# Miniprotein binders against Probable plastid-lipid-associated protein 11, chloroplastic (PAP11): the designs that were tried, part 7

Target 1, 187 residues: Probable plastid-lipid-associated protein 11, chloroplastic (PAP11), of Arabidopsis thaliana (Mouse-ear cress) (o81304)
Amino acid sequence: CSIFANPAQRAKRKLLELISEEDRGLRTQKDPKKRDEIVNAIESMTVIGRSSITTDDSLSATWRLLWTTEKEQLFIIEKAGLFGTTAGDVLQVIDVNKRILNNVITFPPDGVFFVRSDIDIASPQRVNFRFNSAVLRGKNWELPLPPFGKGWFENVYMDGEIRVAKDIRGDYLIVDRAPYNWTESFV
Key: E = the ipSAE of ESMFold2; O = the ipSAE of OpenDDE; V2 = 0.75 times the mean of E and O plus 0.25 times the DockQ between their complexes.

## First folded at step 4 (miniprotein)

Design v3 (from hb5 with E84L R88L R91E; at its last look DockQ between E and O 0.91; V2 from the best seeds 0.00; counts 0 for: pae E 1.6 > 1.5, SAP 74.785 > 70)
Fold by OpenDDE base, look of step 4:
Structure v3 (fold): chain B 187 residues (1-187), chain A 95 residues (1-95)
Amino acid sequence: as target 1 above (187 residues)
Amino acid sequence: SPETYLEQAKELLREAIELARQAVELDRAGNYQEALDLYFQAIWKLLRALFELELALEQETDPSRREQLERLIKELEDKIREYLERALQLEELLS
């Protein structure tokens, strides 16, 4: 197919295909072989993106989770049923100019968990972050949560559609550009 | 190690139980707003404990210990549901 004619496009397609049925990573937790395949595909993307800048203004967006190995996020998604709900979109909202990173887990129609962070661009691909606050919000209630600390992630690949990142703990994140812009007023 | 996660979970559980106890007392006394706040705090602690227990379970290879962890996980989930149900009732009363 002409749309996947170059190596970058093929590698991207392979990665997206591998994660398409993994339920954002929940299924992968139980499948080490699949995890290895996905990680290998990520490494291919890393090579492709090695000389690219992935922390410029194009990083500013509402990013939607496609796949991750991050245990905390997966846990929240998995246990949403305990609260009589299901997790909606999981978002990473970044504003490079304002140095803001918001991690958001939605629980439609009214529920949301979001964590506010400050960020600094450390290199052409690395972003340092520091957690400031976290809030769990329902329809008519709000619960503040303790802060979580600091760390970094590296965007090893980014284009007009997706971003692939690896963090300080060795976890991986694959996100796409959401078709909407999330703000705190969104809730 | 599984033992480390288990110990962390136990600590969180102790804290959660104390919060829940206070919540129940306030609830019975009709102090619904305060009770609601404590229920949610308890639930949060229980969720954190649950996370730690699941991390322990992932690393546990002994079948008997795994079974014990699974039972404890189930108990925590039941408690979360129980406290959440009452919290939601209180929320409705206060709205």
Scores: ipSAE 0.507, ipTM 0.806, lowest interface PAE 1.0, mean pLDDT 91
Fold by ESMFold2, look of step 4:
Structure v3 (fold): chain B 187 residues (1-187), chain A 95 residues (1-95)
Amino acid sequence: as target 1 above (187 residues)
Amino acid sequence: SPETYLEQAKELLREAIELARQAVELDRAGNYQEALDLYFQAIWKLLRALFELELALEQETDPSRREQLERLIKELEDKIREYLERALQLEELLS
């Protein structure tokens, strides 16, 4: 329970409770008061994570989406029904040593949308990225899509379980470490 | 602004219509793999247009313009379903 957790653990638990019923952010888009509560909880995590290095080898992982404000990603998740499916896990696959980031939206059983990016470490908490290609893949077909943009994100808090990030557009991302590694099988 | 999003959506829609026109011509000619590829490209452009229209609707305050945007959104969703239905038929035929 929270009475036995230190202040950092309590702040983390509060954040995770606040996002747990928000459908990865789809419900939050309709509820500005809830969004403000979550953002305030994120600021608490930012204070806790201040001065930490969040761009070391422990950043290399398959990260699963718990919550975001990013409208483009939420739109794709929401519109999966037009394709007769629902969005599965939504991932960031990061390898710091190889300087790569793949953003992935899965559509079980066979679908995936993913964006390949190059990254570089800009500071103890900031990662720069540049998109270089995107792919939409189904059961037996693959569609290359035009690349777009560049930006940065800052991991304002990271531990063995979760990562909390802010990006250049003012969007937020909360992810946990997946119990599996995602790969571009059959590419 | 809503007008900016609407302008972006119109450009994406023009591109999607041309891709779909080419897909239909290839489909009728029996060039099913080529048609399939173009149907999916058109669908992607329509999805991007749909995103821009939803952003426009979020910021639009005039009830008449909101109704126009809602109608266009539904129309684009119908086009996506139509092209997707044909694309999936071609995928099954080619598998």
Scores: ipSAE 0.558, ipTM 0.812, lowest interface PAE 1.6, mean pLDDT 88
ESMFold2 (binder alone), look of step 4: mean pLDDT 90; pTM 0.897

Design v4 (from hb1 with Q8E E11L E15L; at its last look DockQ between E and O 0.46; V2 from the best seeds 0.00; counts 0 for: pae E 8.0 > 1.5, SAP 72.758 > 70)
Fold by OpenDDE base, look of step 4:
Structure v4 (fold): chain B 187 residues (1-187), chain A 95 residues (1-95)
Amino acid sequence: as target 1 above (187 residues)
Amino acid sequence: SPETYLEEAKLLLRLAIELARQAVELDRAGNYQEALLLYEFAIWELEYALFLLKQALEQETDPSRREQLERLIKELEDKIREYEERARQLRELLS
């Protein structure tokens, strides 16, 4: 389209189109060809964002999952339906200044699972994280759970709308800026 | 590698065990709705751990380690069935 004459815009549009009907990555697990196409599009975005800083204050946001290859997240999303519930938005809430990363899976209307992490900026694109605590919360109860590890991810591309990341396990993450700000009191 | 899958599975198992423990306590206390939720969540974690262990087994060539993995897989499958049965009972009770 004429509105996407810029190479970066074209690459971004292609990526978004590829993932638009992949159910956050669930369908991709069964379609190696589609996965390869998406990965190739991600690599194009990686090249575009190669010299950019993606760990500055603009990283601070509530990020909403659009697509991932991360098996644990996909497993939870998929299996929720088997137990008569559905996963809502999956979020990464980042505050660079406070050095905080919260991973959140919502289970409407009342359920939420979130993991608290500390972060360190390791490079212009790499974020190190360490899990501190996890909480499963219901309507009138909260259950603390033990923490379970550390790692890193690299934001290979970021703009005013989306972020593309690769992590220590070789998984990919595509997120957008959510239209709301999630907090622990949001539930 | 088999070790990578095993380490990740261990993390999930720790989480699942804690969830199951709380579920049992709530169940005994008569808080069936909350218990059901925790059973279901525990089952999710156990099933994913089971998946990882099976991946580890597929890549494991040492007979002794394979045997250990097979035993653990069987134990987890039994545990999942146990919690699934209780969850089904609670769903029936709450319906």
Scores: ipSAE 0.019, ipTM 0.347, lowest interface PAE 5.0, mean pLDDT 86
Fold by ESMFold2, look of step 4:
Structure v4 (fold): chain B 187 residues (1-187), chain A 95 residues (1-95)
Amino acid sequence: as target 1 above (187 residues)
Amino acid sequence: SPETYLEEAKLLLRLAIELARQAVELDRAGNYQEALLLYEFAIWELEYALFLLKQALEQETDPSRREQLERLIKELEDKIREYEERARQLRELLS
């Protein structure tokens, strides 16, 4: 027993279906036509989210990666075998009030790589960030790393379940809200 | 731009070389578990640097700079292979 889905719900469902078997983007890199279909679906979400404020308190969450085009993240995910496992959840942990963003790649059971960033809200949908420090942690060791880089991303669509973003390099990110909170003190 | 990729790769290379140096010191001292983990991390940083260098090569049009990039890429591929072999040996020892 289903009710006709409204146009916004249809666009969201289409996007989520398009990315569902793309291995967070690894398969998309090998399929330019699929990438174009997903980007077109993202542009539909951009229209739906137009003029909304996506940088308020609801942005504060632990976000899990569903799909991205960013080559650096995808290489790290693909190379997760360096820890003898596959990459676990890939996270973007945001706290707007504290102006903090952590990018996190987990390598279960004990491995994690994370990058600490400061953020500032540049506009109703744009967040600026600057990387401040990075950490690679294993079971019995932790290695601080120098960070690099700064940039911005725009949350072109956000609701209670997902967020769709585009960054300064023209890369895309699709994430959902994790049912848990990640902190650097948890494994 | 190719210059931006090169700047990022240079930072990663300096880090990876230091990690590998530390891994070798631990390896020589018989601290095989920690040496293995640092070799793995060094390999990861080298592979990321290699990715950036290949992006720079794809965008570079000057033949002399292309040759320099190709030579560096080859040297890094050889280093990655060397460290991967040692990591494999250490995993066998630690089994």
Scores: ipSAE 0.013, ipTM 0.344, lowest interface PAE 8.0, mean pLDDT 83
ESMFold2 (binder alone), look of step 4: mean pLDDT 89; pTM 0.873

## First folded at step 6 (miniprotein)

Design w1 (from v3 with I17K L26E L93K; at its last look DockQ between E and O 0.78; V2 from the best seeds 0.00; counts 0 for: pae E 1.9 > 1.5)
Fold by ESMFold2, look of step 6:
Structure w1 (fold): chain B 187 residues (1-187), chain A 95 residues (1-95)
Amino acid sequence: as target 1 above (187 residues)
Amino acid sequence: SPETYLEQAKELLREAKELARQAVEEDRAGNYQEALDLYFQAIWKLLRALFELELALEQETDPSRREQLERLIKELEDKIREYLERALQLEEKLS
């Protein structure tokens, strides 16, 4: 057991420690100093991940939200109480072979909001996406919502445990590999 | 800017009001599935408007304007709860 963790391990540990009590980003929204500190740590991960291929088949996974700056996702998480529930896991489900991405917010035990997207690999680290549709689903009901939008995100760091991304809007996303697979169910 | 967010919220609220009016019309006519769908569409528009209003509030510094925004936010939350309650009642009827 070396007492000198390599620089990559130290940078990753620092990032994970910085985000660990930020309530997936809700607390960070109220703390610009903490946000800057996390962004600086993300830049360290960007340097470590430079030139790596982060868009191969290893990108296919159910990714679970650890931290984000994206205000719309954070708003939905924060306002779950209006619906008598709390937000559970927030997911990004990617299948590179099928060229699909679902952004998912779960509301246990039965609720889910998800957005279906098409994706294509634009570069070794960049993924283009186009939103197709959105669905809000409860126990015995489902509401399809109109499709919207397109953009890109760039996976600036990825390993067997976590992925760090930035998108066209300048927002950040830090996720880990969920211990389960999420799929939409069809009757 | 707060004005941009407020302008977007006002358009979303106009759309939500029309959807809710249609939902009530279908509800009274006994067309419960259509009413249900329209109530949820109205709720979705209200949530989007609420998001814009909270962005406006975040940037607003005038105490009077902040108070107005807070009252409007509360009104929208109350409308969401009201429409959700009716939507859930309709879901029960359609079971």
Scores: ipSAE 0.497, ipTM 0.779, lowest interface PAE 1.9, mean pLDDT 87
Fold by OpenDDE base, look of step 6:
Structure w1 (fold): chain B 187 residues (1-187), chain A 95 residues (1-95)
Amino acid sequence: as target 1 above (187 residues)
Amino acid sequence: SPETYLEQAKELLREAKELARQAVEEDRAGNYQEALDLYFQAIWKLLRALFELELALEQETDPSRREQLERLIKELEDKIREYLERALQLEEKLS
C-alpha cells in the first residue's frame, strides 16, 4: 500500500495480511491460489532481505508460528483432537550461541510435542540442523519418537518482529517473536 | 500417488496391529514395560499411516476412493485412541 513509508513495509504488511486468516497454513493447504499469492509475497520479502544477515544473535529467540506449508506440523495441529486436546502455540526456540533448535507444539495445559536439534550456521542466512530427539508428552505419559534426520533452512528475511524461512524441502515458515521465552522447563 | 500412499498406510497398519498383538501378550505376561514400548511403536506407525492417508485423500478425486480413504482414516484414528488408552493403563501399572 502506498500509505507505507517504504517497499519493505508494504511487502511485509501484504504478507501478514495474506496469512492472517489462513489458520497457520491449514486453510492454505486447500487453496492453491492463496498459496501462490503468499509464496509470491514471500519471494518479495526474500528480495528485500537478500543482503541481510539473518543468522546472527538476533536469531536467538522464541519464535511463534504464524504460517507454514510444512505438512508434518500442520498435520499435528490438525489432529490434536485425536488426543483430546487442541494445539496452542507452535514454536521454534533458537539459541545460536548454544547451537540449539527446539521445535515445539504446545497442547495446553499439559501437552507438548518437542523436537530437539543441534544447529550450525552455514552462511549469513542458512542454518543446518540435525535432529536429536523427539518426544510427545502428556500429563503423565511420554511417547518418544524416532529421529528425523537433518536438513537446513534459510532465513530469507528477519526483523524485530518476524522471520521468513525456506527449508530444504521447499517449505516455507513465517514466525514472529513470541511475547515469552519458552524453555524445556515448561515440559 | 494416492495408491502409493494407500499401500504404505496399509502396510504400516498391519505392522501396528502386529505390534499391538505382541503388546497384549507381553502385558499378560507381566512385562509391562515391553508392552508399553510396543504400543508406542504401534501408535507411531499408525500416525505415520494416518499422515499418508491424508496425503492420499488430498490427491484423490474419485468419490468412491475418497470414501474408502475416509473409512480407513477413521479406523486408524480409533486404533490410535485405543492403543493410547492401553498405553496409559500400562503406565499406571509401572508407576
Scores: ipSAE 0.463, ipTM 0.783, lowest interface PAE 1.0, mean pLDDT 91
ESMFold2 (binder alone), look of step 6: mean pLDDT 90; pTM 0.889

Design w2 (from w1 with L47F; at its last look DockQ between E and O 0.93; V2 from the best seeds 0.71)
Fold by ESMFold2, look of step 6:
Structure w2 (fold): chain B 187 residues (1-187), chain A 95 residues (1-95)
Amino acid sequence: as target 1 above (187 residues)
Amino acid sequence: SPETYLEQAKELLREAKELARQAVEEDRAGNYQEALDLYFQAIWKLFRALFELELALEQETDPSRREQLERLIKELEDKIREYLERALQLEEKLS
């Protein structure tokens, strides 16, 4: 037992430090060496999390984006100013018991883009998903959008604070547990 | 590939132009909810085209082709702003 940081906690802290000034990944897109450093730190977390079950009830949460390599999500974040706003919190809302995943990008004060998905647990660390529908919503209007495909992600590390994932496209995601719960009724 | 991204962008742009044409027709006819929906659909197609063009630009190394892509990106951003401004005016009329 440790009162202070152990080797696993130090690896986690290093990862979080590496991503802290990367503008959720926008800066990383311009810096392949930084990307490689972060990926190496992710592999350390993968080793720490190997063989753990990351798909139990503790996966159910509102997860808030800290860093990603997904180009479409980063493009939406980057171009929010074109629509007179900035991207607020970017979320993954997961409920394992209900088998749902909502991917959410908030645009304060009233905007939101979200994608509804079904999920199923494929293995101790892998979740399959299939997009059902997508919505772009403003203050007094809403636009349904075509759903985006299907895929899987693996939570290679998860604890009470963060989750580190890899997906079918070879992209990476690092999220923390938001201090609130997001639902569609709040938008 | 850059060619694949350009082909996707061209198709999206064609669709966006038709949606915008229809939006203007509904707008002039006083059918503001219909016009609003069509403007947002056009904006979405333009935004998707913009993403494809940014991917093409990321892979393009020829200075002349890069300049052409940058000009097109700028024009699409201006079109998005234009249609968004009208869409928000219509939203205000309908509220």
Scores: ipSAE 0.657, ipTM 0.858, lowest interface PAE 1.2, mean pLDDT 89
Fold by OpenDDE base, look of step 6:
Structure w2 (fold): chain B 187 residues (1-187), chain A 95 residues (1-95)
Amino acid sequence: as target 1 above (187 residues)
Amino acid sequence: SPETYLEQAKELLREAKELARQAVEEDRAGNYQEALDLYFQAIWKLFRALFELELALEQETDPSRREQLERLIKELEDKIREYLERALQLEEKLS
């Protein structure tokens, strides 16, 4: 008995509730049942967003990670303490017009790992990407790392608040619009 | 498969150790920046190896093999801490 006015609002609220205490997906890795519930909720959002364009100018933003199944990102978050730090915001910075995608893991106050990519809009919902470079940066140092791979993700749902995506590997990403604009000069 | 991940991790570990040995040599030679870079490269390989081992562990059901993986994971973590400490010392020399 939801008090929300439409199915989209209900589905979105359900999804956000499901992921609210999952520590960006770290806890979900150990909870298959919860994962299934979240995935089902994502599928509901997919249906809702099926005919929408999710690759237009509204995609250009600093997106902040709320939840993901992507193991590499989760691993970095989880093991940050091994390096005497903690992961801050995890970001996906997109500029559709400039055709760029930066994946960013922050390590406050000064640390940042970011991967630069070029993107191409493949369809109303699919974005192709190609990694160009990766950098680990500290306060007074920078370490270039080999880039890796290419692929795509589909934004199956997007509104003024959140974006839900599925990538080529079958991983899921839920992000919101960050309250700030991240740039390489930000750190 | 767990075996594939393990093999990849072992290779990365071997490479990391080699880089660390080179770092030591560069340090002794007074090439601190080069040594630092080498340690960072080594740490990166160890970190990747650690990831591979974690993936292996997720799929491994044999208790004995799991124990082996856990021991190796601990070794990698210890080495990461060790190399990081050395890197930090080098940074001090460069300052």
Scores: ipSAE 0.616, ipTM 0.851, lowest interface PAE 0.8, mean pLDDT 92
ESMFold2 (binder alone), look of step 6: mean pLDDT 90; pTM 0.890

Design w3 (from w1 with R48M; at its last look DockQ between E and O 0.89; V2 from the best seeds 0.64)
Fold by ESMFold2, look of step 6:
Structure w3 (fold): chain B 187 residues (1-187), chain A 95 residues (1-95)
Amino acid sequence: as target 1 above (187 residues)
Amino acid sequence: SPETYLEQAKELLREAKELARQAVEEDRAGNYQEALDLYFQAIWKLLMALFELELALEQETDPSRREQLERLIKELEDKIREYLERALQLEEKLS
């Protein structure tokens, strides 16, 4: 029975339950009490993870968005309807050895927006990033966009299933490992 | 502040209008790929402006100013739809 689950497993389950019906954060924007509840649950995960190394080779993955407070990502997800589509998976594709991060928003069937970044490991839990380029792509067209910005994020908790991160702006990101690998050459 | 976001949105709108003007010129000249690219650049600028206006609205408490921002937001959404409709027509011509 669930009485045998350890406190860390219970905290993780609570967090995942809290975010499960929040439309990746769109509903949370309208509900400050729910946001506070989720942030408190994230703080529990931060305590559990604070002594761990979260920037080793296991960080290399295609990560899929479960929940965020980042207004830019949520805005783009919300406005997909203006383009006659719904945002599909929202991804962070990380390869620590190649020092690469791609932030990706998919717009099925043919659309994608992605930002290429360089990364470096700043500490056991912190990753610095710098944007290199951005692309908006449709079925028969592609638009290079000017990249800008740099920052860092800190993986405050990571296991074989999920990752919880906080960034330089104080925004939160909760992701799981996608069952596929995304590449920009995917057709 | 709402004023800061509004000023940023106004600059993005100026840029979008110029890109759209150039897109129409290329469209009329039969340069459909160039026009398509310019329309999407304009749409992107409008989307950025829309984001700034929504941030302004979140911080604005005056009912009259909120109504003004809501009108601007709807106007921008209508412009995005307009340019997107033309961009999709151009994409069809190029396929």
Scores: ipSAE 0.586, ipTM 0.821, lowest interface PAE 1.4, mean pLDDT 88
Fold by OpenDDE base, look of step 6:
Structure w3 (fold): chain B 187 residues (1-187), chain A 95 residues (1-95)
Amino acid sequence: as target 1 above (187 residues)
Amino acid sequence: SPETYLEQAKELLREAKELARQAVEEDRAGNYQEALDLYFQAIWKLLMALFELELALEQETDPSRREQLERLIKELEDKIREYLERALQLEEKLS
């Protein structure tokens, strides 16, 4: 860490190193010690980002999951094998201006599970969301699923590369900016 | 609590089985699309049940109860595979 002069850079590097081998959080579920270390690193990032606005236009992006404690997402990733597939990128697609949030789990080559939500900016860091619809889509079929409710998340840190968020349930999310823009017509 | 999760899982399993039974009936009637939809619904219920059981397992410390949960998890996974296979067969009929 000493090779970085900026404390924020050091903290970010530490966090990324901690999650690099955790398989998006699957391995962390079995390692409370590692979880604590990651959470502590997240708290450090929270302090760094405390006075920043993380809900402006820079939030609009296709965000790709790097690590999470959210059990539902991890469950879907883990159980993809039951269906003879594997989970690809897990995405949060946000458009602040259009007030939309799409949570997406891809199953290459053509499978996708996505949940559509409306969002409202509640504060400089908090986003309220409400689920509208969920769809599981295959190559030639589509299955609508019940909506899952509403909640909020706070982007406690965000820069040009990553976003760190904590949600209403106390789960954490670390994402980076995907190298592509996902849309419903993408698959 | 683990008991609550277990109870919820059992209910979901019951619902899934009922949906699968209906799917069989629709299949026999030649209503393949309806049957397919029912199997997908059943699979979804099973996935939810499986999730509940895994939550229960995370909190369960009694070895005997853990073993029971693990057996039930395996049963659910087997059923998911079974229903998926049936669904895939129906999809072929629709093609």
Scores: ipSAE 0.538, ipTM 0.822, lowest interface PAE 1.0, mean pLDDT 92
ESMFold2 (binder alone), look of step 6: mean pLDDT 90; pTM 0.890

Design w4 (from w1 with L88R; at its last look DockQ between E and O 0.79; V2 from the best seeds 0.00; counts 0 for: pae E 1.6 > 1.5)
Fold by OpenDDE base, look of step 6:
Structure w4 (fold): chain B 187 residues (1-187), chain A 95 residues (1-95)
Amino acid sequence: as target 1 above (187 residues)
Amino acid sequence: SPETYLEQAKELLREAKELARQAVEEDRAGNYQEALDLYFQAIWKLLRALFELELALEQETDPSRREQLERLIKELEDKIREYLERARQLEEKLS
């Protein structure tokens, strides 16, 4: 028996509760049952958001990672210790009007890995992206890395607080709106 | 498949080692920036290799093979730390 007024609120709360202690998805990698539960909750959110537009101007924001199944991101987070650092916020910075997507992994205080992409709105929920460049930056150095690939993600749900997305590889992403605006000059 | 990932990882490891050897040569020649860049490239390849091995490990069910993968993962991690240390030393030379 939920005290929430509508199904959307209940489903959202359920999802957030499920991922709250999963360390952005690191713990989920070792817990198939939990993964299934989270995926099911995501599917519920998908149904709720099915007829909504999730690629309008409200998509433009600095989005902060709450949970993902994307292996590359999780790997970088997990292995940050090899470099004597810890991953901070993982961000997806989107500007719909400028057609840009920056994926960012921060390593406070000075470290950052970011990938620049161009985007195109393909449908009311789908965003196509193409990687342009990747850079690993430290305090006094910068290492360019080869760009890799293209694809799409669908924002299956979005509101004033969170966004839920599924990508071309079948991975899931749950993000919230960061309390700050990240730019390349931010670091 | 785990075998494919393993093979890819081994190739990346080989390439990384070659880059590291080149880095040593550049260091000896006094080309510290070039040496540093080479170590960074090597480390990147090792990270990719490590990622591949982790994927292999996730799919491997044979205990013996898993143990082999784990040993190789440890080796890669140690090598990453080694190259990072060398890179730090070079940075000091450049300062």
Scores: ipSAE 0.538, ipTM 0.824, lowest interface PAE 0.9, mean pLDDT 91
Fold by ESMFold2, look of step 6:
Structure w4 (fold): chain B 187 residues (1-187), chain A 95 residues (1-95)
Amino acid sequence: as target 1 above (187 residues)
Amino acid sequence: SPETYLEQAKELLREAKELARQAVEEDRAGNYQEALDLYFQAIWKLLRALFELELALEQETDPSRREQLERLIKELEDKIREYLERARQLEEKLS
């Protein structure tokens, strides 16, 4: 243990500390100064991650949401109370070889909302996606929903623990590697 | 713009009302699985409309228009709760 981490480690630690009490971004929506601090810290990570390849097999993982500015996802998390529950882990499940991405919001004990998409690698850091379908599932029922849309995101920084991304809408996403693998479990 | 969000919300609300009408029809006919599916489709459209209304409210500056948006948002939340309660009851009937 040295008396200081290298500059990249310090920048990463600062980012993670800035987002740690932001309720995955719900508190940040009401605090423009905090948002600016976090975005500035993301810019530091972007510089550190410049020119890295973030779209190889190491992208394949169950990624767990730490923080985002994406309003639709935050809306669903916040409105879980209408359904008598709270949002659990929020995930991006990526398999580069199968060219798939599932966006997942869990609602313990039995609920899940997920969106299936196809992906293709556009550049060393950019992934294109197309939404195919969405599913809302409860204890004894499942509802297929037709999502619409397509876009891209760029992983501006990725290491063995976290991934930092920005997307076509100008939103940010910070995720870590979940200690488990999520699967959709059809009936 | 707030107007754009309101236009999208109106279309979603129209679709939700038709789905809810169909859900009630199936519910009254005893077709509980069909009713359940339709209620959830309606609820999903209402949630999407609610999202658009909250975006509109976020950018609206006129106090009177803000009050109208807040009231409409509350009405939609109440409607969503109503349909969710019926969906829960149907889920119980279906096992």
Scores: ipSAE 0.541, ipTM 0.801, lowest interface PAE 1.6, mean pLDDT 88
ESMFold2 (binder alone), look of step 6: mean pLDDT 90; pTM 0.897

